# VHH binders against Rho1 guanine nucleotide exchange factor 1 (rgf1), part 3

Target 1, 188 residues: Rho1 guanine nucleotide exchange factor 1 (rgf1), of Schizosaccharomyces pombe (q9y7u6r621to808)
Amino acid sequence: KRQEVICEVIYTERDFVKDLEYLRDYWIKPLWASSCIPERKKEKFIRTVFLNALEVQAVNSKLAEALTKRQNYKPIVDNIADIFLEHVPKFEPFIRYGAGQLYGKYEFEKEKSSNPAFAKFVSDVERLKESRKLELNGYLTKPTTRLARYPLLLEAVLKYTDEGNPDKQDIPKVINIVRGFLSRLNVE

## First folded at step 21 (VHH; from b96 with F100Y)

Design b103
Fold by ESMFold2, last read:
Structure b103 (fold): chain B 188 residues (1-188), chain A 118 residues (1-118)
Amino acid sequence: as target 1 above (188 residues)
Amino acid sequence: EVQLVESGGGLVQPGGSLTLSCAASGFTFSSHYLAWYRQAPGKKRELVAGIYEGGYTYYADSVKGRFTISRDNAKNSVYLQMNSLRAEDTAVYYCARGLYYEGPYDSWGQGTLVTVSS
């Protein structure tokens, strides 16, 4: 059913944004305020591990807001492609994020293994209910996983879209843009 | 030492344009969120525009469509193009480095005064 897939698109987009807000509120901001990382390298460490996660959050907050507004205005959502066409051209930050992940993971594990105060911080955060039993590395992979999921979700919406609905022509355009980013992610 | 130096402020008539510049040094410029704030006399400092490390921009509602923030990573510089200026835009404009648009901000410039009057 088309509405079920559209609801999944909207719900999972809100969840993705909340996961990035979790990174902001439970990891990035507390680390910035803490002294568990030596001050000489704290700023660089945070930038290396978390990259531009907050830029991705900024981009996708607007997408989630637009989708939620559409759903609140009319509970049976007829169209979503127009919203995606406005927002997916702004997905360049996903490429920058993906380019730095491996080095960021290396720096995170290096600091955790050599800095007991940081290791304690990591353990304390990962035990929180808000962490939902997922380690930091699980959250850090979510932007790339999310980007790859859009074509699958949108193809499912397209499958149930009538020929007279503008989404029939516009969803393939959205998918093409997303796949362009995915192709660049593999190269870069 | 992190330094941010603004320039380009001055007197301009309503409807006019100005370009502000902020030259940055002492950090890896391309990896940071940069913002312009402004403060009119007797008022609190407010966010005008921000630009993330990958180029995504944020604008306060009051300036959207009139102001454009940009960055040049080769010159370690952030710019604010201000068009269609109004008396309410009169303020000292500050360049700042921060974590994201709500802050925290850890470095500020000295400011450059923009005055919009006939």
Scores: ipSAE 0.449, ipTM 0.775, lowest interface PAE 2.5, mean pLDDT 91
Fold by ESMFold2, fold request of step 25:
Structure b103 (fold): chain B 188 residues (1-188), chain A 118 residues (1-118)
Amino acid sequence: as target 1 above (188 residues)
Amino acid sequence: EVQLVESGGGLVQPGGSLTLSCAASGFTFSSHYLAWYRQAPGKKRELVAGIYEGGYTYYADSVKGRFTISRDNAKNSVYLQMNSLRAEDTAVYYCARGLYYEGPYDSWGQGTLVTVSS
């Protein structure tokens, strides 16, 4: 039903933000503080591999916060499109992120293969319970995967939305904006 | 090597406007989060505004609606447009490069003084 899909939209947005916070707290910050990458190249390496992941986190933490506040204020959530219309226009950072992923993956794999201290760092982090059996590359693909999921989730909400609900008119607007971003990425 | 140079500070009357500039060199400017901090006499340095690599912005509550941060990647520069200035905006303003809005920050300019006084 509609509430089930809306709850899924909200819950998966929280999960997406938590995955980016995991990236920040278990990868980016610890790597920044570590000595396993030579200091002369550490800053550039981190920017190359993780790109603007923390910019995406900043954008989507506000979306997740707004959705969560809506859900907390009223147990049955009637409307979500107004929140998405406010936040989705700020999704330009997803485009920047997607543009750098292949080179970032290449640099990550190159360093892992040639730097034993970094290889150990990677192994240690990936074995943590917090990593939930997912390698770094699995986390690094999540922003692009998440962007592609919004039309599917929002269409499911729209399917169960009555004609009198403002979401009936507004969800298609949100989907159009997201698909515009996806077209620029050439990934859907 | 990495260099951040602030300019544009000065004496301004309450209610006035001022634009600060920060010229960056020695790194790939377009790939970094940049911020403006300020430090008033006897106070801790505080975040004023930040701008991410892709243009997403963050503002301290005390300056929202009055200050605007922007960047020009062609000029390797970040700007702070300050409007409706108040006496409490008096401070040395610093440009900084960092990981994200909470830091860490690894490069700082020398600062530019803004004095808001009649």
Scores: ipSAE 0.421, ipTM 0.752, lowest interface PAE 2.6, mean pLDDT 90
Fold by OpenDDE, last read:
Structure b103 (fold): chain B 188 residues (1-188), chain A 118 residues (1-118)
Amino acid sequence: as target 1 above (188 residues)
Amino acid sequence: EVQLVESGGGLVQPGGSLTLSCAASGFTFSSHYLAWYRQAPGKKRELVAGIYEGGYTYYADSVKGRFTISRDNAKNSVYLQMNSLRAEDTAVYYCARGLYYEGPYDSWGQGTLVTVSS
């Protein structure tokens, strides 16, 4: 059961990274290259709506990579907490992202409502199979929702961790770090 | 107009240290990803280090533990602290502005030469 839970942690981490890559490749990069947003306000708009999503993607890509390497090293994953202890302290980008999320959504909706070219862009992208029938706002909320899920996922691993396993002591440390970020997210 | 101007290059002995600076202008510095690249004689330009707007950093394997990239948003500057320099670090170092570590990069500095030699 522990291995199943660990696999879920790793799988969902990779999935999260892919979601951010979707934002990058189908929204951010195309918007920079397109003319659907007036040039004079393009940068500000993209920065407002997507914030530092690419920084989050960078951070979590490394986490996912480390987890995947661990998973591929041997069939039984003995530990994951050491990986999280290395990467979770770098989760500051989540705070920046969370702080601007609501306003980003507001500006997105505003532009979509007032700019037909952008509205068409949005419609076209959301009709792609890569969207998985999820609108942009569904993706924009993923960083904060993912952050909130880490304690639950790790607690599940902890539940099936033996007393002699280092993760028994280290997972709570990771959870505490994550909770620290979550507490800040709620006030900023 | 976006401008990036590198400085701090020079001749240094192996094992020595050097700090490169890149002064940026013409854009909102605090909202952009920045990177240092280098190009050695006869070699392709390669990524050395990158830093996102929030301060997340990454490094090429060849410089991990020796180089440190940092930024000062108040001064619109990005820095590269290079320690334990090796002959293989000899190159022209470039500052670049980009979207993320894979690019695209839309602005480059003129470069500053770093020569590591005994």
Scores: ipSAE 0.872, ipTM 0.928, lowest interface PAE 0.5, mean pLDDT 96
Fold by OpenDDE, last read:
Parts: structure tokens; C-alpha cells; sequence
Structure b103 (fold): chain B 188 residues (1-188), chain A 118 residues (1-118)
């Protein structure tokens, strides 16, 4: 059972990274290359809506990579807390992202409603198979949603961790760090 | 006009240290990803280190633990502290502005030469 919940942690982490890569490859990069947003407003708009999503992607891609390497090294994963202790302290980009999320969504909707060229762009992208029939706003909430899920996922691992395993002591430490970030996110 | 200007290169002995600087102008510095690349004679240009707008950093395996990238938004500058230098670190080092670590990179400096030799 412990291995199952560990696998869920690892797989969902990879999925989260893929979601951010979707934002990068199908929204951010294409918008920079397109003319649907006036050039004079393009940079500010993209940065307002997507904020530092690519920085978050960079942080969590390394976490996912480390977890994947651990999983590939041994079929039975003995520990994961050490990996989280290394990477979770670097989650500051989540705070910056969360702080601008509401305003970003507002500006997105505003542009979509007033700019037909951009509205068409949005429609075209959201019709792609890569969107998985999820609108942009569904992806923009992924970072804050993922951050909030870490304690639950790790508590599930902890539940099936035996006494004497280092994760028994280290997982709570990770959870406390994450909760610290969540606390700040709610304030800022 | 976007401009990146590197400085700090020179001759250094193996095991020595050197700090490179890159002065940026012509854009909102604090909002951009920046990177250091290097190109040794007869070799391809390679990523050395990158730093995102929020300060998250990335390093190539070959320099991890020895090099440190940092930025000063107030001075519109990015730095590369190089410690424990090796002969294989000899190269022209370039500062670049990009979207993220894989690019695209839309602005490059002229480069500064670092020579590590006894």
C-alpha cells in the first residue's frame, strides 16, 4: 500500500509538470510568436496572465526528475522525504504565482471579451486534443491546487510508513514547510 | 535597444576563482530569465547556468557545486562566480536573455574570454 501511494505522489508530480509544459508550449510560446495581442501590450499581458509559471515549472521539473530517478533506481522506493526536503524549500515561486493569479485571470477574460483575434486564439487552443477539454483557467489554478495537495499526499505515505524508516520523521518536516508556504499564500 | 555586455574574463590558474558580470539595458531586467553560456575552441556553445526572474537557478552538471549564478535587479546585472576552475572551463562566456532554460534566446552579449592555464 505504501508503494501505491508513493507512486501516486510521483505520477501526479509528473502530471503537474506536464500541465505547466502545456501552458508553456501551447499558450505562452505561441502568444509571444502571434500577432493576436498588439505588440505594445503583448509582454505585459503575457506576464500578467501567466506570471512566473515557467519558474514554477523549472522548480517542480527538478523535483519530478529526482523522484523519477529514485523510482527507476529501485522498484521498491524506501524513502522520498529526503528528495522533498531538498526541493520544497525552493517553492517560493508558488507564492509569487499565487499573489498574481486573480488579477491574471481578470486580465485574461478582459482581453478575451474585447479582442476577437485573441478570443479566436483561445478557442483554437482549447479545441486542441492537448487541452484535454480543459479551459485555460483550469490550468492557471493548477499551481495553487497542487501546492495544497502535497500535505494530503504525503500524509498518505506517512500512514503506511513503518517505525524506523527515516520518512517517519522527515515527512512531517516536509509537510510543515509546505504548510508554511500555504499560510503565506493565503495572506498575500 | 536590448544590450548585454559581459566583463570580468581573464587568465587564471587552475583552482583559482573568477567572477563574471553582465550589464543589461534596454528592457525590464527584473522580468526576464538570464543565462550564462560558454563556447570552448572547437566545441559547441553550451549552457552553464540560468536564473529566473524570481531567483531560481539552474546549473549544468559540469559546473554544479563550483559555479554560482546570481542577479542584482537594482543594477540590471547578472553574475557568474566561478570557483575551483579547471582547464576545461576555458572558453568564451556569453550572457543571454531568454524565455526559459531551453530558450528561445533573443539577445546575446559579445562574450568574455576565460583562460584557465598554469
Amino acid sequence: as target 1 above (188 residues)
Amino acid sequence: EVQLVESGGGLVQPGGSLTLSCAASGFTFSSHYLAWYRQAPGKKRELVAGIYEGGYTYYADSVKGRFTISRDNAKNSVYLQMNSLRAEDTAVYYCARGLYYEGPYDSWGQGTLVTVSS
Scores: ipSAE 0.852, ipTM 0.918, lowest interface PAE 0.5, mean pLDDT 96
Fold by ESMFold2, fold request of step 25:
Structure b103 (fold): chain B 188 residues (1-188), chain A 118 residues (1-118)
Amino acid sequence: as target 1 above (188 residues)
Amino acid sequence: EVQLVESGGGLVQPGGSLTLSCAASGFTFSSHYLAWYRQAPGKKRELVAGIYEGGYTYYADSVKGRFTISRDNAKNSVYLQMNSLRAEDTAVYYCARGLYYEGPYDSWGQGTLVTVSS
């Protein structure tokens, strides 16, 4: 019931942060260090394809840390909305990320199709067990997918929340903030 | 060529304030993570504060609550407001461009000296 949904909120947040760390460690840092992209355009290419993914990681690692800390302190978690109210107002980086995704995808596919060394790099990374059979484009969509999932998860927690619990009043506030970001993402 | 030029260092009494500036050129400033590092005599260079492309900030524990990093993308500049200065803050302060707060950093300024002394 409620604890099951709360556990899902917490573990999927940690998984989201891990996916962004995967982008950092298996794509961004290795590309920065590599010579498979011509040096004159490497920096711009990396910024175009991966955008501010590491800024999103920085924001959401703090949310994941706070949720994990609460779970470690009291394994039966009664309240989560206070943590979300502190962190969700900092989600502006999701908007910046979403604004550049289409051009980033185009630039990635263009380089892959015209640069054999980069195509080999892509193939090598995507074949790693750490990639879990998901192509780069699948990982690059995760920030916008995650943002959209928060209202669904939080409404499920709310459904099982008793009237006397502060989350009953506070979860709707969190959902409104997230929906505000989602509305802006569709325009920007 | 990427250039980062620090200014604003000087002599300040304990408890005082200074603002450091870093003027950037030769790259698309608004798309990069920028940081302030410092190096005291006989010590290793250490991260002080950083600011991401979209404005999210990081601070070392030793300066949190006393220092504020900011950026002005229209002026290609990053700033460090330093309040409640202590003798331990005495160092050469460097502006740097990097991938994220742990690095790697590929461009550094010349540094500006901050001395906190009675």
Scores: ipSAE 0.449, ipTM 0.771, lowest interface PAE 2.4, mean pLDDT 91
Fold by ESMFold2, last read:
Structure b103 (fold): chain B 188 residues (1-188), chain A 118 residues (1-118)
Amino acid sequence: as target 1 above (188 residues)
Amino acid sequence: EVQLVESGGGLVQPGGSLTLSCAASGFTFSSHYLAWYRQAPGKKRELVAGIYEGGYTYYADSVKGRFTISRDNAKNSVYLQMNSLRAEDTAVYYCARGLYYEGPYDSWGQGTLVTVSS
């Protein structure tokens, strides 16, 4: 019950970081090295479409690392809120990311429809097995989806947490911080 | 044309402090990861600190706790506050623009010399 939800928290955090690494390795770096976008606008195009995704990756790789380290020490994980309290205050980058998503999506679709070389690049990447049959826009929404998922996962952990466990007091604090960020995402 | 211009280097005593500045032009500064690198005589250029678009920072282990990177988007500037300086911090310090902390970096300044000596 409780361990199943905690394992889901850890596993899905690791997967989220891997999805951002996929963006880095299969989209951002190859585009940077490519000539399919005119050189005069390539740098700005990449920043517009992918935003600060690599900043989010940097923040959340540390969270995933801390959770993984806790799980490696003891397969039955008693506590997670202390780790989240250390890391969720650093989640400001999710707000910046969310603010630019609509314009980034617009610029991506515009270039794809007007630039045959870029359209071919997109098709080639999306057909790779590493893309797991998701289009780029499916990956670009993951930071906002992930942020929204934390309260749901943490509430599930809290539900099965005994009164004597420090997580009983501390998980609500984490959820409040995350909900503060979620409220700010609606600024656009 | 992208330009990065470092300033603030000089001679300082061990234990002292310096602030380096990097003035940027020719690109949308607020949208970019920026870093300070340094190169000591006979050594490879190494990452010192970086700052992401939204303010998240990275520090090399050798400077963590002593150096602070910051940015001012209104002035298109990145700063490196260096405290508790040691002889080993002597190097030419470079400002760079890049994709993320491992690179690639596509623009570099000409550098500013920091000498820590008594």
Scores: ipSAE 0.442, ipTM 0.766, lowest interface PAE 2.4, mean pLDDT 91

Design b103
Fold by OpenDDE, fold request of step 25:
Structure b103 (fold): chain B 188 residues (1-188), chain A 118 residues (1-118)
Amino acid sequence: as target 1 above (188 residues)
Amino acid sequence: EVQLVESGGGLVQPGGSLTLSCAASGFTFSSHYLAWYRQAPGKKRELVAGIYEGGYTYYADSVKGRFTISRDNAKNSVYLQMNSLRAEDTAVYYCARGLYYEGPYDSWGQGTLVTVSS
């Protein structure tokens, strides 16, 4: 059971990173390259809507990589808390992202409603198979949603962790760090 | 127009230290990802270090623990502090502006030569 929940942690982390890569490859990059947003406001718009999503992607890509490496090294994963302790302290980008999320959504909808070229862009992207039939807003909320899920995921691992395993002591530390970020996210 | 101008390169002995600077202009510096690349003679250009707008940094394995990338948004500058320099660090170092660590990079400096030799 412990291995199952660990796998869930690892797989969902990879999925999260892929979701951010989707934002990068199908939204951010194409928008920078396109003319559907007037050049004079393109940069501000992209940065308003997508914020520092790529920074978040960078942080969590390293986390996912470390977790994957651990899993590949030994299919029976003995520990994961050490990896989280290394990477979770770097989760500051989540705070920045969360702080601008609502306004980003507002600006996105505003542009979509007033700019037919952009509206078409949105429609085209969201019809791609890569969207998995999820609208942009569904992806934009994923960073904050993912952050909030870490305690639950890690508590599940902790539940099946033996007393002699270092994760028994270290997982709570990770959870506390994450909760610290979550507390800040709710305030800012 | 976007400009990146590197400085600080020079000759240094193995084990020495050097700080590179990159002065940026022509864009909103605080909103952009920046990176240092290097290219040694006969080798491909390689990523040395990157820094996102929020300050998240990453490093090539070959320089971890020795190099530090930082930025000063007030001065529109990015820096590369290089410690414990090795002969293999000899290269032309470039400052670059990009979207993220894999690029694309839409602006490059002219480069500054760092030579590590006894």
Scores: ipSAE 0.865, ipTM 0.924, lowest interface PAE 0.5, mean pLDDT 96
Fold by OpenDDE, fold request of step 25:
Structure b103 (fold): chain B 188 residues (1-188), chain A 118 residues (1-118)
Amino acid sequence: as target 1 above (188 residues)
Amino acid sequence: EVQLVESGGGLVQPGGSLTLSCAASGFTFSSHYLAWYRQAPGKKRELVAGIYEGGYTYYADSVKGRFTISRDNAKNSVYLQMNSLRAEDTAVYYCARGLYYEGPYDSWGQGTLVTVSS
């Protein structure tokens, strides 16, 4: 059972990273390259809506990579807390992202409503199979929702961790760090 | 106009240290990803280190533990502290502005030469 929940942690981490890569490859990059947003306000718009999503992607891609390497090293994963202890302290980009999320959504909707070219862009992208029938806003909320899921995922691992396993002591430490970020996110 | 101007290059002995600076102007510095690249004679330009707008950093394996990239948003500057320099670190070092570590990079400095030699 412990291995199952560990696999879930690793799988969902990779999935989260892929979601951010979707934002990067199908929204951010294309918008930079397109003319659907006037050049004069393009940069500000993209940065307002997507904020530092690519930084979050960078941070979590390293986490996912480390977890994947651990998983590939041997079938039974003995520990994951050490990996989280290394990477979770770098989660500051989540705070920056969360702080601008609501305003980003507002600006996105405003542009979509007033700019037919952009509205068409949005429609086209959201109709792609890669969108998985999820609108942009569904992806933009993923960083904050993912952050909130870490304690639950790790508590599930902890539940099936033996007393002699270092994760028994280290997972709570990771959870505390994550909760610290969550507390800040709610305040800002 | 976007400008990136490197400085701090020079001759240094193996094991020595050097700090490169890149002064940026013409854009909102605090919202951009910055990177240091280098190009040695006869070699391709390679990423050395990158720093995102929020301060998250990336390093090439060849420089991990020796180089440190940092930024000062108040001074619109990015730095590369290079310690334990080796002969193979000899190259022209470039400051670049980009979207993220894979690019695109839309602005480059003129470069500054770092020569590591006894």
Scores: ipSAE 0.869, ipTM 0.926, lowest interface PAE 0.5, mean pLDDT 96
Fold by ESMFold2, last read:
Structure b103 (fold): chain B 188 residues (1-188), chain A 118 residues (1-118)
Amino acid sequence: as target 1 above (188 residues)
Amino acid sequence: EVQLVESGGGLVQPGGSLTLSCAASGFTFSSHYLAWYRQAPGKKRELVAGIYEGGYTYYADSVKGRFTISRDNAKNSVYLQMNSLRAEDTAVYYCARGLYYEGPYDSWGQGTLVTVSS
């Protein structure tokens, strides 16, 4: 059961990074190159809607790489907390992202409702198979949802961790760090 | 208009140190990814280091451990501290604003020359 949860931690981390790469490749870069938003406000619009999503992607791609390397080293992954202890202190970008998310959603919806060219751009992208039938707003919530998921996943790993395993002592430390970020997210 | 102005270049001996500065104006500095690029004569411009909105940093392998990028949002400035300089670090160094470390970059400074020579 422990391996099942550890595999879920690793798999969902890779998926989270892929979702942020999707935002980069199908939304941010194409929008930057397009003319559907007036040039005088395009740069600010992109930064308002997508915030520092690419910074979060940069941080979490390293976590995903480290977890994947560990998984490739042995078929059964015995330890994960050491990897998280190295990477989770770098999660400050999640706080910045969360602080602007609601306003970014407002600006996105406002532009979509008043700009037919942008509304068409949005519709075209959301109908791509790469979008997996999820609207942009569904993708934009993923960093905050992901942050909140870590304690749940790590508690599940801890539940099945034997006393002699270093993860028994180290997973609670990781959870404390993540909960510190979650507390700050709620006030920032 | 967006302005990026580099300063701090000069002549330095191998093994020496130098700090480059880039003063930014005309945009909301705290919301943007900033980078240092360099270009030696006859070579392509290459990424040296970048710093994201929230402070996360990226370094080219050739400078990792020797160079440190930082930002001061109160002064709208980004810095490159260069230690243990080598002859191959000789180049014009440019400050740039971009989307992320692979680009695209939409604003560039005029550059500041760093020469590493005995």
Scores: ipSAE 0.448, ipTM 0.769, lowest interface PAE 2.4, mean pLDDT 91
Fold by OpenDDE, last read:
Structure b103 (fold): chain B 188 residues (1-188), chain A 118 residues (1-118)
Amino acid sequence: as target 1 above (188 residues)
Amino acid sequence: EVQLVESGGGLVQPGGSLTLSCAASGFTFSSHYLAWYRQAPGKKRELVAGIYEGGYTYYADSVKGRFTISRDNAKNSVYLQMNSLRAEDTAVYYCARGLYYEGPYDSWGQGTLVTVSS
């Protein structure tokens, strides 16, 4: 059971990174290269809507990589808390992202409703198979929702961790760090 | 007009230290990813270090533990502290503004020469 929940942690982390890469490759990069947003306001618009998503992607890519390496090392994963202790303290980008999320959504909808070229862009991208039939707003909320899921995921691992395993002591430490970020996210 | 201006390059002995600075202007500095690249004679330009708008950093393996990239948004500047310099660190160092570590990079400085030699 412990291995199952660990696998879920690792799988969902990779999936989260993939979602951010989707934002990068199918939204952010194409918009920078596109003329569907007037050049005079393109930069501000992209940064308003997508914020520092690429920074979050950078942080969590390293986490996913470390977890994947651990998983590939041997069939049974003994520990994951040490990896989280290394990477979770770097989660400051989540706070910055969360702070601008609501306004980003507002500006996105505003542009979509008033700019036919951009509306077409949105429609085209969301019809791609890579969207997995999820609209942009569904992806824009993923960083904050992912942050909130870490305590639940790690508590599940902790539940099936023996007293003699270092994760028994270290997982609570990780959870406390994440909760610290979540507390700030709710305030800011 | 977007401008990046490097400074701080020079001649240094192996094992020495040097700090490069890049002064930025013409854009909202605090919102951008910045990076240091270098190009040695006869070699391709390579990424040395990058720093995102929120301060997350990454380094090439060849400089990890020796180089530190940092930024001061109040001064619109990015820095590269180079310690334990080696002969192979000799290169022209460039400051660049980009989207993320793979680019695109839409602005480059003129470069500053760092020579590590006895």
Scores: ipSAE 0.869, ipTM 0.926, lowest interface PAE 0.5, mean pLDDT 96
Fold by OpenDDE, look of step 21:
Structure b103 (fold): chain B 188 residues (1-188), chain A 118 residues (1-118)
Amino acid sequence: as target 1 above (188 residues)
Amino acid sequence: EVQLVESGGGLVQPGGSLTLSCAASGFTFSSHYLAWYRQAPGKKRELVAGIYEGGYTYYADSVKGRFTISRDNAKNSVYLQMNSLRAEDTAVYYCARGLYYEGPYDSWGQGTLVTVSS
């Protein structure tokens, strides 16, 4: 059962990174290259709506990579907390992202409602199979949602961790760090 | 007008240290990620280090553990601390502004020459 929950942690981390890459490849880059938003306001719009999502992607891509390497090293993963202890302290980008999320959504909807060209862009992208039938707003909320899930995921691993396993003492440390970020997210 | 002005380059012996500075103006510095690139004679320009607006950093493998990129938003400046310099670090170093790590890069400095030689 421990291996199952560990696999879930790793799988969902990779999935999260892919979601951010979807934002990058199907929204951010295309918007930057398109003319659906006037050039004079394009940069500000992209920054407002997507904020530092790619910074988050950069941080978590390293985490996902480390976890994947661990998983590929041997079939049974003995530890994951050491990886999290290395990467979770770098989760500051989540705070910045969270702080601008609501306003980003507002500006997105505003532009969508007032700019037919942009509205068409949105429609076209969301109709792609790569969207997985999820609207942009569903992806924009993923960073904060993912952050909130880490304690739950790690507690599940901890539940099935033996006393002699280093993760028994290290997972709580990771959880505490994450909760620290979550507490700040709620305030800022 | 967006401006990036590098400084701090010079001649240094192998194993030496040098700190490059890039002074930025004409835009909201704190909202942009910055990067250092370098170009050696006869070689392509390559990424050395980058720093996101939030402070997350990345480095080329060739400089990991030796170089440190940092930024001071109050001074609109980005820095590159270079330690344990090697001959192969000889290049013109450029400061660049971009939207994200992947680009686009829309502004470059004039560059500053770093020569590592005994």
Scores: ipSAE 0.703, ipTM 0.859, lowest interface PAE 0.6, mean pLDDT 95
Fold by ESMFold2, fold request of step 25:
Structure b103 (fold): chain B 188 residues (1-188), chain A 118 residues (1-118)
Amino acid sequence: as target 1 above (188 residues)
Amino acid sequence: EVQLVESGGGLVQPGGSLTLSCAASGFTFSSHYLAWYRQAPGKKRELVAGIYEGGYTYYADSVKGRFTISRDNAKNSVYLQMNSLRAEDTAVYYCARGLYYEGPYDSWGQGTLVTVSS
């Protein structure tokens, strides 16, 4: 029960990082290398659509790495809040990402509608099995949905955490930090 | 045209400090990952430190705790504060613009020489 929720926390963090690596490897890098966007606007277009997704990937890659190492060292994981307390204060990049997301979506749809070469690029990438039948906009929303999911997952861990476990007092601290970011995301 | 111009290199004693600067132009600086690389004589160019758009930083293990990368988006500049310098830090230091720490890097400066010698 508790271990199942902890395993879900760890697995879904790795999955989130993999989704950002997918953006890097199947969208950002190929688009940089392509000529389907005019060179005069390509750099700005990529920055506008993908924002600082690779910064978020860098931050959360470290969180996923730390959780995985804890799981590998001791497969029955007793504690996770200490890892989150170390890493969630570094979540400022989620705010920057969220602030530009709406405009990025607009610019993506505008280019897709007016640029046949880009529309073909989009179609070709979205048809790859690596895309797992999810459109780009589905991937671009993942940072904000991931941030919102942490309190739910952590409360589930807390529910099954014994009074003597440090996570009992520390998980609420993590949730408070994350909720602070979520509040700022809505305002900014 | 994208330009990166390094400055601040020189001769310094072991244990000393030096600040490198990189002035950037020709692109929206605040939206890009910037890095410092170095190349010692006879060695491959290697990553020293990087700084992401939102300020998240990366350091090579060999410089962690001694070097600090920072950026000033208002001045379109990135800096490398080098403390506790060692002989093995002797190299030409390059400023670079890239997508993320593994690259690709599409713009490089001409480099500034740092020599650590007694």
Scores: ipSAE 0.430, ipTM 0.767, lowest interface PAE 2.5, mean pLDDT 91

